# Ledger of designs, part 14: VH-VL binders against Transcription elongation factor GreA (greA)

Target 1, 156 residues: Transcription elongation factor GreA (greA), of Dehalococcoides mccartyi (q3z8e7)
Amino acid sequence: MVEKIPMTASGYKKLEDELSTLKVKRIDVIEEMRLAAMDKDMRENAPYHAAKEQRGQIEGRIKEIEHELKYADVSEYTDTNTSKVNMGSTVKLRDPKNGECCTYTLVSPKEIEPLKGKISASSPIGKAVFNRNKGEQIEIEVPSGTLQYIIEDISF
Short names: E, the ipSAE of ESMFold2; O, the ipSAE of ESMFold2 at other seeds; V2, 0.75 times the mean of E and O plus 0.25 times the DockQ between their complexes.

## First folded at step 4 (VH-VL; framework fv_libivirumab)

Design v2 (from t3 with light chain S32R; at its last look DockQ between E and O 0.26; V2 from the best seeds 0.00; counts 0 for: pae E 8.9 > 2)
Fold by ESMFold2 at other seeds, look of step 4:
Structure v2 (fold): chain C 156 residues (1-156), chain A 119 residues (1-119), chain B 112 residues (1-112)
Amino acid sequence: as target 1 above (156 residues)
Amino acid sequence: QVQLVESGGGVVRPGRSLRLSCAASGFTFSNYAINWVRQAPGKGLEWVAIIWYDGSKTYYRDSVKGRFTISRDDSKNTLYLQMNSLRTEDTAVYYCAREYTIFGAFDIWGLGTTVTVSS
Amino acid sequence: DIVMTQSPLSLSVTPGEPASISCRSSQSLLYRNGYNYLDWYLQKPGHSPQLLIYLGSYRASGVPDRFSGSGSGTEYTLKISRVEAEDVGVYYCMQGLQTPYTFGQGTKLEIK
């Protein structure tokens, strides 16, 4: 069972655009290799070896993007500021007991940095806030107990 | 800058008391659970106690339960460890460590304060 | 109490070579929210411990990407892809799932 990769429609589009660009670059690099290979001294051909190395990098990135797009779980929400928490949203959570705030941004799996406030939609915080409105109270369960917060602000 | 500074260590006889302090600065103290962790000379790390970010939960290792009391004063950004009925086994460097409760990570540690319990 | 067992307890590595440290727990560290509550710490000689990896696999701020954590449940691994002289010290795993929180015995990393 393969985990789905959450992303916004905007994030999906950016990956599609990068993939298209890389496929064009791949065509150019293959042509550079073909032209360089017309030289009779193939093993001493620096342009050929440079293009071969570049092709390897391009092929690797294409494979990564194709995997990510294949297993993408695209949110139907926009990446504009809305009334509900969605992918790409920044959420300000207020502790009702002391008024202190903490801020989290819902990001794609490759961007997760929990201690910097960058979390996934599938994280404990992400699950608690996803598709919620400003002013709603949420609970976050952790091994040591239950945390209570109010969604004070939502931005993008 | 984010800091934790321990104080109150010293040399005492078994059965006596010490009070350790941990002064916090550079971050919102009331957002974090704080832990005490100790290290006996030449030994590994040993967790001692935790107090939750709002003070509502405290937990202790069994060997100090009933003798040590962890507390916090958020108005002074200070964590305390009251250590009563000290034993030679309590000899260690004592560190305070900040924990963000959701993630469990001890991301900021003090420099430690040394407690020596000997006759 | 959850017992944490590290292997090896001592490791001597030539600079530039990889290193791997294993940590096993007596119970699963996977909490029902999907996270494995397992941290890795480095204590350099004469210093306080510092966080390297938390929740099994996330690097702490400022930790070089040559450090990586993996594993789930009861088995966890810290890898250093290319050991540098500054990596010398004692490495500890710790479970944060259940009080009392418990550390492994430590793995002393030395340069050969």
Scores: ipSAE 0.137, ipTM 0.644, lowest interface PAE 5.9, mean pLDDT 85
Fold by ESMFold2, look of step 4:
Structure v2 (fold): chain C 156 residues (1-156), chain A 119 residues (1-119), chain B 112 residues (1-112)
Amino acid sequence: as target 1 above (156 residues)
Amino acid sequence: QVQLVESGGGVVRPGRSLRLSCAASGFTFSNYAINWVRQAPGKGLEWVAIIWYDGSKTYYRDSVKGRFTISRDDSKNTLYLQMNSLRTEDTAVYYCAREYTIFGAFDIWGLGTTVTVSS
Amino acid sequence: DIVMTQSPLSLSVTPGEPASISCRSSQSLLYRNGYNYLDWYLQKPGHSPQLLIYLGSYRASGVPDRFSGSGSGTEYTLKISRVEAEDVGVYYCMQGLQTPYTFGQGTKLEIK
């Protein structure tokens, strides 16, 4: 048995908002690390190491919030918990022309396997779906044209 | 098992026609652009043609434009390459390759079918 | 048409040692969505090509961590941190930015 963590509805909402903000910040920090790695001397790359430290702090706080939300005991339940795509979300995309679906999970860079459907939030698909709602139409621009999908479902 | 299987290759004289097929299995064929890529004996890879996932766009390399026609039949999960007015320089192994269009990646290739054009 | 130029065209490597292959494009492969549309393929002797790297730096499924891609714009590099016997074959870069899609000439990797 695991003990629940009591909190108010407003407290739960604040944690959800903080989690969403941290997941976006994590994307930015990972990009800072990538850009800094383009420098000629990685061993003495202060920008890279500063971003790496910030990422560690962000990931730690995300894990804390995810635990608190998982074991939260709040007086009201709502279906708005799954209304927007966030880090860790699994999205089902439907092509309106042929009805076929593709499923992607937004994962951390260390878990990326795009051809298995595990993508980053900064990938073309990830950028298109992040912070979007179920039912929204998205467009993914690629060199050969524009791909169109509907967000069919969002799960965790 | 995800796979592509080419067929229809053979030995023909210059000026003749040949139709290649690429049979797809193990995935939703209608979601993917498919490409033909060829490789002359002892040479590198050469892109030939693409057809988009919905068939709305086709593109060809200049040396085959007007002679080759790429098409797809999604009900049969099959890609085709109609090759007319064949030339000796069309001699190659022909591969079909699935393009994961969002990522620009040819992630699944067939084993190839050999076309030999000689007199 | 975008010309893809590989260097070197042939490479002999002692097993366990690193290898590096360069690919230069005649124009930038960076698309406005922020990604470079460059792939790397390996064709082992007697086999069809297989995808190693896409979008310049993303490793395909099942490709060992010793393979890495880097670069942007017009200059790209495939690195193998420790070459193994199974890595023998011809490596091709390909641009997927605009039709006609074009491959580099290929780089033959041999074991010494």
Scores: ipSAE 0.012, ipTM 0.591, lowest interface PAE 8.9, mean pLDDT 83
ESMFold2 (binder alone), look of step 4: mean pLDDT 94; pTM 0.961

Design v3 (from t3 with heavy chain T101R; at its last look DockQ between E and O 0.67; V2 from the best seeds 0.00; counts 0 for: pae O 2.3 > 2)
Fold by ESMFold2, look of step 5:
Structure v3 (fold): chain C 156 residues (1-156), chain A 119 residues (1-119), chain B 112 residues (1-112)
Amino acid sequence: as target 1 above (156 residues)
Amino acid sequence: QVQLVESGGGVVRPGRSLRLSCAASGFTFSNYAINWVRQAPGKGLEWVAIIWYDGSKTYYRDSVKGRFTISRDDSKNTLYLQMNSLRTEDTAVYYCAREYRIFGAFDIWGLGTTVTVSS
Amino acid sequence: DIVMTQSPLSLSVTPGEPASISCRSSQSLLYSNGYNYLDWYLQKPGHSPQLLIYLGSYRASGVPDRFSGSGSGTEYTLKISRVEAEDVGVYYCMQGLQTPYTFGQGTKLEIK
């Protein structure tokens, strides 16, 4: 048996899109080679040799992508567990006192901007929402007291 | 356009009253605590008062307790500072500043309104 | 009350050179939720204050990356990697941990 290549559904789609683009480029480069081959001096034909090298790169990448797609394993990423708050999730929190909402996205450390709603999973908000579902009530501790919210929406 | 605009400043004699207003636009007023911060001529910044996002908590610096009252009218997106028994030491530019309830940052400030208390 | 102490109180800096301002608090500003409730503000001449850094280290929107904040607990530093003419003004640290909120005395930055 051949080893599976784990990837996300997004990663799989990206490879499919790249493959489609490369197949179109392959058609174009084969025609360039055909046109250049009408030159009598193939040994010194710079257009022909450039197209030949480009085709080699395209063919190699196509074979690599086809192998990755054939042995891709995305099954864990189709689990309903992805409906819970995870890294990359955007959560909409509603304050039950006034009905107003605020929105946060769980991001990597380099992308953190709390006032723009970009927070880490280890932040007070991140800890409170991580691995939770729509409709759950959460609490966030701040110096002035405890804030209460309801998770109104989760998106990715 | 997120804005805070103060008004109601003026020149008054000691012992008199003024009411400052802070009008908010471009954001959901009820999501924020609002602070008053003042700056006497040539001096640094001095925090004056806060009202919490839901109006449930108000706090004042000691020198204004009992004389100043902070309030909010969320239907008008307006914050007020009622200043009674004014003293010469209250002379300053008064700023309102919003504070997000989780992060504590004063990310938007008004342009200020000047209060002068003199005989 | 938490006392905030800035140093230096005045800086004169050659354009293009770095600058550093320190802020010390009389109590830790690190809250149990993991945040340091320490902000930095700049008041340019003739303007109201503007937020530069919050929670000790995060830049506010529109603040150039030559500004950085660091520190935790009772010691905090604002750094400007290369000072520009537009950086002139008074810099304040502020604690937002408990009322009364308190500012440092300010640090006046001027260009040589």
Scores: ipSAE 0.628, ipTM 0.824, lowest interface PAE 1.6, mean pLDDT 87
Fold by ESMFold2 at other seeds, look of step 4:
Order: sequence, then C-alpha cells, then structure tokens
Structure v3 (fold): chain C 156 residues (1-156), chain A 119 residues (1-119), chain B 112 residues (1-112)
Amino acid sequence: as target 1 above (156 residues)
Amino acid sequence: QVQLVESGGGVVRPGRSLRLSCAASGFTFSNYAINWVRQAPGKGLEWVAIIWYDGSKTYYRDSVKGRFTISRDDSKNTLYLQMNSLRTEDTAVYYCAREYRIFGAFDIWGLGTTVTVSS
Amino acid sequence: DIVMTQSPLSLSVTPGEPASISCRSSQSLLYSNGYNYLDWYLQKPGHSPQLLIYLGSYRASGVPDRFSGSGSGTEYTLKISRVEAEDVGVYYCMQGLQTPYTFGQGTKLEIK
C-alpha cells in the first residue's frame, strides 16, 4: 500500500490550480527554446540552456504535483470542534517543565510555514498530535533529544 | 519588536577576561536556545556555544572549551558568555542568535559586539 | 565534526540572471524525524547574518520568492531565480544536526 498524502479540499484545489498554470507556462518555455534554437551553435547558446533549465524545473514540479494529487487523501476536514486533532486543527501544546505554550495548525503542503506554526500532518509535530485528544501527553523527537508536551487545547 | 542586543566587548590583552551580555526583548526568552557565533575580521562565521532553553545543556566548540562559559538568567532575559584566558585568535565580532527548539534555524540575530585581543 | 563545503566560493552575476550555490556535508543532515537540518544565511555588507532558508527548503519570513532551497542528505542547493542588487553579500550554509554546529566557507555574490 502506498502512503497517502493528507490534505484539505482547499489544499487540493491549490495544487490543481498550480498544475494548470504550470502546463500553460510549459508551452511558453518550449516556444522560448524553439526561438533560442535558431542560433547556430548550441554549445554557446545561453538563452537556449536557460530555457532548458526552466523547462526541467517546470516538468519536475508538474510531476511532483501529479504524484501528490494521485495519492492525496482528501478528507472532509472542516473547521469543526471534533475533540481529536485532524487536518485543519489548531493545537496548543504546553511544556510541562515551564508551563509555556506553543501553537500549531495542520495545513496543506502549499501552506507549510514551520516557524509560523503551520505544519503538515506528516511533520514530526503533525505525526505526534494527529488523532489525539485534549489532555494527552505527546513526544516530539529532535536531534538534541525528546521534547514532551501536553495537548492543552484543540480548535480551528 | 523582537530583538537581541549584545554588549561587553572591548580591547584587552591576551590572558585577560571579558564577559559578554545578550539582552533579549519582544519574545518569550525561556522558549529558545541561544547561540553565540563569532566572525574574525575578514573571515567567515564560526559557531561558539549554545545553551538550551531550560539551561540544562551547554555545548562549546573545542577551541573555547574550558575557557568560555555560557549561561542564562531568564529573570533578566539575558544570556552571558564569560570568556577567560583570551587569545589573539578570539578576536572577532560576537553575535547572539536565538534558535527554536523544534526547527532549529537562527531566525533572530543581534548586531554584534566586537572583541579585540591584542598586545 | 560535520564538514560543510560550499561551491562556488565567489560568483559574479548580471542583474536579472539566476544564481546557484551548492553546499555539501560530510555526513547526512537528514534526521530520522524527516527534517534536513540545513540552513542558509545571507550576510549583507556591514550587517549581521539573516536567515533565508531553514530545514533545507523553507523560506524564512520576509524572504522573497526568488530564493529557494532544495536537497537532502549530503547535498543542498540555494537558488536565486533573478538576482537583484540587494542580494549582494556572503551566503553561508550551516548544519544544525549536531554540535558543534558548522558553517560552510561562504559564497560571495557580486553584481557584474
């Protein structure tokens, strides 16, 4: 069984829109390569090689998005108070050593910004909190050791 | 405004001591590990030491181990670097930088304080 | 100690053109939690370093979209899709996997 990629409906839509845009841009880049290829010496054709690199980046991104869409697990995750951590949840984690809290929201791949608290379900934090209840103690493994937290609150 | 401000630099002769301070404001100091990073004139960046968010772990680069001591006073939101037995090769601008305990990344740096060790 | 090797150590770029900087580590920076503990920093002339990219590929707050990071394991790349005048300075990669944390030698970016 292949690993599914959790995402929200809005995350799926964003990937579809990006894919459509990239397919249009691919057409433009192929034309740029055609125009640049009118130069007689391909070894010294910087515009051609720049466009070829750009095409490679576009093709790579298209392949990545098609893979993500193919294996997407798009649930009906919504802004609801479900009692368990799910896609779209915001979790407040309390450090029992000092009582300080940190807050994370499980978001789609395009919305990930770890230092702003926006993480994926497959991240270390996401794996630790997914499908857990308020009050549960969780552990997050980092290179310097294991961090312990208590799920203080779950919201949207 | 999230800020780190170093102080305590100066010009000293080899073998002497200095104590650097790093004052933090605008964030919860006890949530972050703090690092000292230095840069000799015209050279690259060199990590010096770290103290964990709760003070339980300290680590040093080999060249300063036993001479430098990093510490923190969370009641004053201040980090310290006690530098003993200073050598000319310790001459550098010293920066403090905060590190978030899950993601790493030195996302906020001070402006630096200059330490010159010369005869 | 993990050795970080950058290439090139210097580059001159015409404004509007792309730039690419490589960073290689002497051992994998991919931790078992799935994160690559590799950061990129820019030090503009006369300033403190600033974070550009962390965990190999995430852009720090306020960093323009023209900056991107990629790579995993022992090989990482910072790309600037269109170099601008404000991008001049020295770029450093750093590993945050194990102490002592170590930086690459730096890459000085200049405008032609």
Scores: ipSAE 0.530, ipTM 0.801, lowest interface PAE 2.1, mean pLDDT 87
ESMFold2, look of step 4: ipSAE 0.444; ipTM 0.773
ESMFold2 (binder alone), look of step 4: mean pLDDT 94; pTM 0.961
ESMFold2 (binder alone), look of step 5: mean pLDDT 94; pTM 0.960
ESMFold2 at other seeds, look of step 5: ipSAE 0.505; ipTM 0.790

Design v4 (from t3 with heavy chain G104H; at its last look DockQ between E and O 0.44; V2 from the best seeds 0.00; counts 0 for: pae O 3.0 > 2)
Fold by ESMFold2, look of step 4:
Structure v4 (fold): chain C 156 residues (1-156), chain A 119 residues (1-119), chain B 112 residues (1-112)
Amino acid sequence: as target 1 above (156 residues)
Amino acid sequence: QVQLVESGGGVVRPGRSLRLSCAASGFTFSNYAINWVRQAPGKGLEWVAIIWYDGSKTYYRDSVKGRFTISRDDSKNTLYLQMNSLRTEDTAVYYCAREYTIFHAFDIWGLGTTVTVSS
Amino acid sequence: DIVMTQSPLSLSVTPGEPASISCRSSQSLLYSNGYNYLDWYLQKPGHSPQLLIYLGSYRASGVPDRFSGSGSGTEYTLKISRVEAEDVGVYYCMQGLQTPYTFGQGTKLEIK
């Protein structure tokens, strides 16, 4: 059983960049281990043990990123038609009662900052706006009541 | 600059009234629920009341219900707390606190205004 | 009313060492929308409270990443990975699930 990991194109690119950097670092650390291992007494080989620790951390992060990239769900978000909210969309919401606007961007889990308007697709706001059109009314349930908004604008 | 400034505190006898104000600036006041929170001398924080972002809902702690009224005037960016029939146990520093309705975070607090009820 | 219980109520920490504060609620703070309505606040001596963590685990703007919040349901933890002198004050958890909103008793953090 496989679950998709929603993320933005920007988030995907950042993971790709980190992966590339880590793969270069891995090559360097493996070479340092190889050079240090030319000493036959490994009990006193501090450079080897330091490089081995670094390699372990690098390998772990690489596997984590490869998993996230493999199961990333950004393909639905390459549609050039911005009529519907997708991952990476920025939505402006208007309260029909007072005309106020608030703005949210659907981002990957590692970029979430709700008070700065960066939310996941699985958040209450994300679920309410996902796959909706400009002009649609949405509802968001919070403990103190139900909020009603209209999608005023969708951008990328 | 985002800020909240309370005023209207003072020293009064039990049974009297005071009206606290909380002036908001630097943000869209109508996007937020606003709360009153108090702190008696040497004690912890105690929530008092909330008014919803559009003014449609108000809630109070039981010990002040019927005596205190929270209200807002969005044209003046001002929150009010009308405190009637004051008791000695109402003595505290009163803070107003901004709550972003969806995320429930009191992310901006005023400096507080002191209410002393003493006979 | 939802009762919030903090532990410990007082904490003396050597600078640079970690600190951990627990908060337990008398009922689940997880709402049907998926959020845990649990906040952490710091009140520094002589100051108003300030938001540290909201929705159980998100850091407020300007809060250093040495602060982290975790937990769900009825049990929550605030961790400071390396305590600094500026962290002195009283820490409160608060539930925002149901009115009346309620705070824990507070945890006083001091430097030793």
Scores: ipSAE 0.490, ipTM 0.763, lowest interface PAE 2.3, mean pLDDT 87
Fold by ESMFold2 at other seeds, look of step 4:
Structure v4 (fold): chain C 156 residues (1-156), chain A 119 residues (1-119), chain B 112 residues (1-112)
Amino acid sequence: as target 1 above (156 residues)
Amino acid sequence: QVQLVESGGGVVRPGRSLRLSCAASGFTFSNYAINWVRQAPGKGLEWVAIIWYDGSKTYYRDSVKGRFTISRDDSKNTLYLQMNSLRTEDTAVYYCAREYTIFHAFDIWGLGTTVTVSS
Amino acid sequence: DIVMTQSPLSLSVTPGEPASISCRSSQSLLYSNGYNYLDWYLQKPGHSPQLLIYLGSYRASGVPDRFSGSGSGTEYTLKISRVEAEDVGVYYCMQGLQTPYTFGQGTKLEIK
């Protein structure tokens, strides 16, 4: 028995895109295996064995994604609630020192990509912004000290 | 296009001074903490110093504390390392590396500048 | 100071085979904000270091997915699922939890 897997609509789309890409890669790798095998004993064929390993990894990831998509429980947020930061919110943070903004989206664990701005609610940024209003100043604790930002905008 | 370029290395005798520069381009310099990291010939990497994005905090490894001063001039997008009372043990390639302050990633490194301290 | 210990210090790998490098810290690198402050860097021959993995497990931009990082607290592992010729160099772990920031000794990866 398999539990449902919560995710956002963007997370679902990301998995679909990755699956599509992997299926294309699988086709290419299978053809590379076929071509490499034409002229040599497979025990001594390094290109064949490299492609075989890559295929195994691709097949494994495809099966994982297909499982996740099959049992996905998709939750979507709309831009109808800008009062406070919540799951699915996109937050624009302004650095008061230089006026530059950075943007983060609160996502589920499977969707976390920090340098792309996708963070969890339990991350340092997530904890600092969760349940806060536009215009509030926040502090983010990192080992080297405290960073300060202003919540410039909240969207969904 | 994001770059860090070190300069100011050279050969000096023990006890002398040298000033390294690290010129930044292609990114908003004032958003980042910047570090100096060095590598003695044939050895591993050794962290030297950090200055915060706003210049408010500086930290040094013990062996250079009191001798080296890290500073930044955000109007010139340039980081400096003033190295006084140089010792033969300070001989190394010196890299500057930017740090994304929230996630702590030295995601951009310079090519390095060589400092040789010898008699 | 937090001591970072890498194992092995040298490793020779047949192309296409996996590689695994471990890094142990003398103190937990898990900070109260939830992040493990451990990075992995590769220094290719004749080049400056480049970031591979940050916060224990996140790949830097442009790093192939055959590289993965795992671990928490005091034990961390970098894995390369299939070693390629371009992976040759010295791999360093580094802790960013506490100044002075400290690197492991390095692991030299060669092709057999």
Scores: ipSAE 0.349, ipTM 0.653, lowest interface PAE 3.0, mean pLDDT 86
ESMFold2 (binder alone), look of step 4: mean pLDDT 94; pTM 0.959

Design v5 (from lb6 with heavy chain T103R, light chain S32R L97T Q98H T99W; at its last look DockQ between E and O 0.83; V2 from the best seeds 0.00; counts 0 for: pae E 8.6 > 2)
Fold by ESMFold2 at other seeds, look of step 4:
Structure v5 (fold): chain C 156 residues (1-156), chain A 121 residues (1-121), chain B 112 residues (1-112)
Amino acid sequence: as target 1 above (156 residues)
Amino acid sequence: QVQLVESGGGVVRPGRSLRLSCAASGFTFSNYAINWVRQAPGKGLEWVAIIWYDGSKTYYRDSVKGRFTISRDDSKNTLYLQMNSLRTEDTAVYYCARDHPYRIFGAFDIWGLGTTVTVSS
Amino acid sequence: DIVMTQSPLSLSVTPGEPASISCRSSQSLLYRNGYNYLDWYLQKPGHSPQLLIYLGSYRASGVPDRFSGSGSGTEYTLKISRVEAEDVGVYYCMQGTHWPYTFGQGTKLEIK
């Protein structure tokens, strides 16, 4: 059992393109390291160490993207129907007690910014609203208690 | 442009009362829980009280409970702290701090400049 | 009350070098909704505190990417990958999971 990573089709494509670019850059950096290492007369090899650091960053990013693509769940949210909350939806939540509204957008992992209202589908708010219709009542648990909201509007 | 501005600080004797105000501007005040946080001279930060966005819930640290009252007037975009029975240990700079709406993310993202309260014999 | 313990209580760092500050809570800060309500604040000399990190690891708006937060449960770390002169001040962690909210003692960061 592994958690899926909700993602739009365009987000998935963007990660694939970045991965392809990084794999090409990795080949170039490995060759730069090989050429720099052929200089046996140097104890301080700045070009080698620079290439090694660059390779480390590239390898790290490649691993991150491969994980995201492996567990990506694209097919469940490419629906453009605005009557149901899905990936890429913007959801307006209304507190029925006082009419105050909060707005959240379900975004890919790279775009998460909770205080700006950009959240993942796996967040507490995201889980509560996902696949629900306009007008449904939801509950969000926070340390101070349970908050109740009505889904006031859904847009894409 | 988002701002919180405290006022009402001063020098008072122990046992007296003082009311602090925190004026909000540049955001929809009624969407946010607001906190008071204080800092004694040369000391660290200490949370004092919170009031919920709709005023329905208030919480206080134990040392001020029963003496301090937090309140809000959304028509004036103003938070208040009524401080009764003041003690020398209440001497501090008092900050108001904006919480995320409904405390969902638990972050004090905007702080005021502070107002100084000195309780001295 | 939840005790928040920071380490170290003071740092003196050469500009350009990394710094690391730890914060330990006496109880887990993980709430049932999946969030760890742990913030980091910087108070520059003579100024109000400013939010750096919230929910353990998210950077607040305008905070440089040289600041990063990590940890969960009872153990949290703030890292500065390359300290700059503007980073001078006192760093506080704060927990928001349990009433009352509590801060760590503060960590004073100074440049050599």
Scores: ipSAE 0.040, ipTM 0.615, lowest interface PAE 7.1, mean pLDDT 84
Fold by ESMFold2, look of step 4:
Structure v5 (fold): chain C 156 residues (1-156), chain A 121 residues (1-121), chain B 112 residues (1-112)
Amino acid sequence: as target 1 above (156 residues)
Amino acid sequence: QVQLVESGGGVVRPGRSLRLSCAASGFTFSNYAINWVRQAPGKGLEWVAIIWYDGSKTYYRDSVKGRFTISRDDSKNTLYLQMNSLRTEDTAVYYCARDHPYRIFGAFDIWGLGTTVTVSS
Amino acid sequence: DIVMTQSPLSLSVTPGEPASISCRSSQSLLYRNGYNYLDWYLQKPGHSPQLLIYLGSYRASGVPDRFSGSGSGTEYTLKISRVEAEDVGVYYCMQGTHWPYTFGQGTKLEIK
């Protein structure tokens, strides 16, 4: 079984838009290959081989996006003060020992930037906060030990 | 701007002590674990010690354990390394390096400029 | 202690050509949370180290996309798809999965 891919509605739309653009570009590249192939010696035809390589890249990306869209689990919350953590949520985590806070946003796989706090739902932090409410205590296991946080705020 | 600045290096003889300081600015110091990393002249990087964001845990490489003490004063945004019983093999440039809290993502994303410690007879 | 072995220890590359640096660990760096705690750092001549790649494959802020990291377990690779003059320096891998943290020996990259 292929696992579901959590993403926001905006992330899903961005993938749809990219897919549409790539399908149009694919048509153009295939036409370029056909036009270049009118030369009898295709092995020495640099324009043909360049277009063939570009087509391969486009086909690979299309397949990747179609997989991501097929297994996407899209959710969106509009109430930032009472909703559970979900895709698109920004969570503020408070360390109960010293009151210090860290902020993370659940984003689609292509938007992940862990050091900027943009994480996936499947990351250690994402798994710990997903589907949780404000006020809940979570723990995150890392090589150095177990981290304890309280969900102080949820927004998006 | 986010910055770490080391100081307190110098030339000393074996068996003496030095205290290094690392002044932090431009970020909430109390959210971060901080490391000391050293580099002997012409050599590679060597991790020395770490202190957790709240000071609750410290860890040292074996060769400095019992001789070096890492500490932090969050009211002054300053990390310290007390270096006792110095040996010639402790000669290096010493960097402080900011870690993410508890190494959740694992990165030394900000490094200081370094301070030079020379231990020679 | 976990031994981090880099290869090559030195390389000389023509600008615009690719470069590849390997890093092998004496034990798996895969932690039970699913992350490989492996970083890559660049130390340019006369400068302190700077973070390039963390968790095996994520680029740090401001790092050009010609840099990529891959690998898992005990074998990791840093690739530069098209080397530029500004890439000169010493590259270090570092593991953060096991205490104590340990660095590779470094790989010096020079321009031919």
Scores: ipSAE 0.014, ipTM 0.588, lowest interface PAE 8.6, mean pLDDT 83
ESMFold2 (binder alone), look of step 4: mean pLDDT 93; pTM 0.954

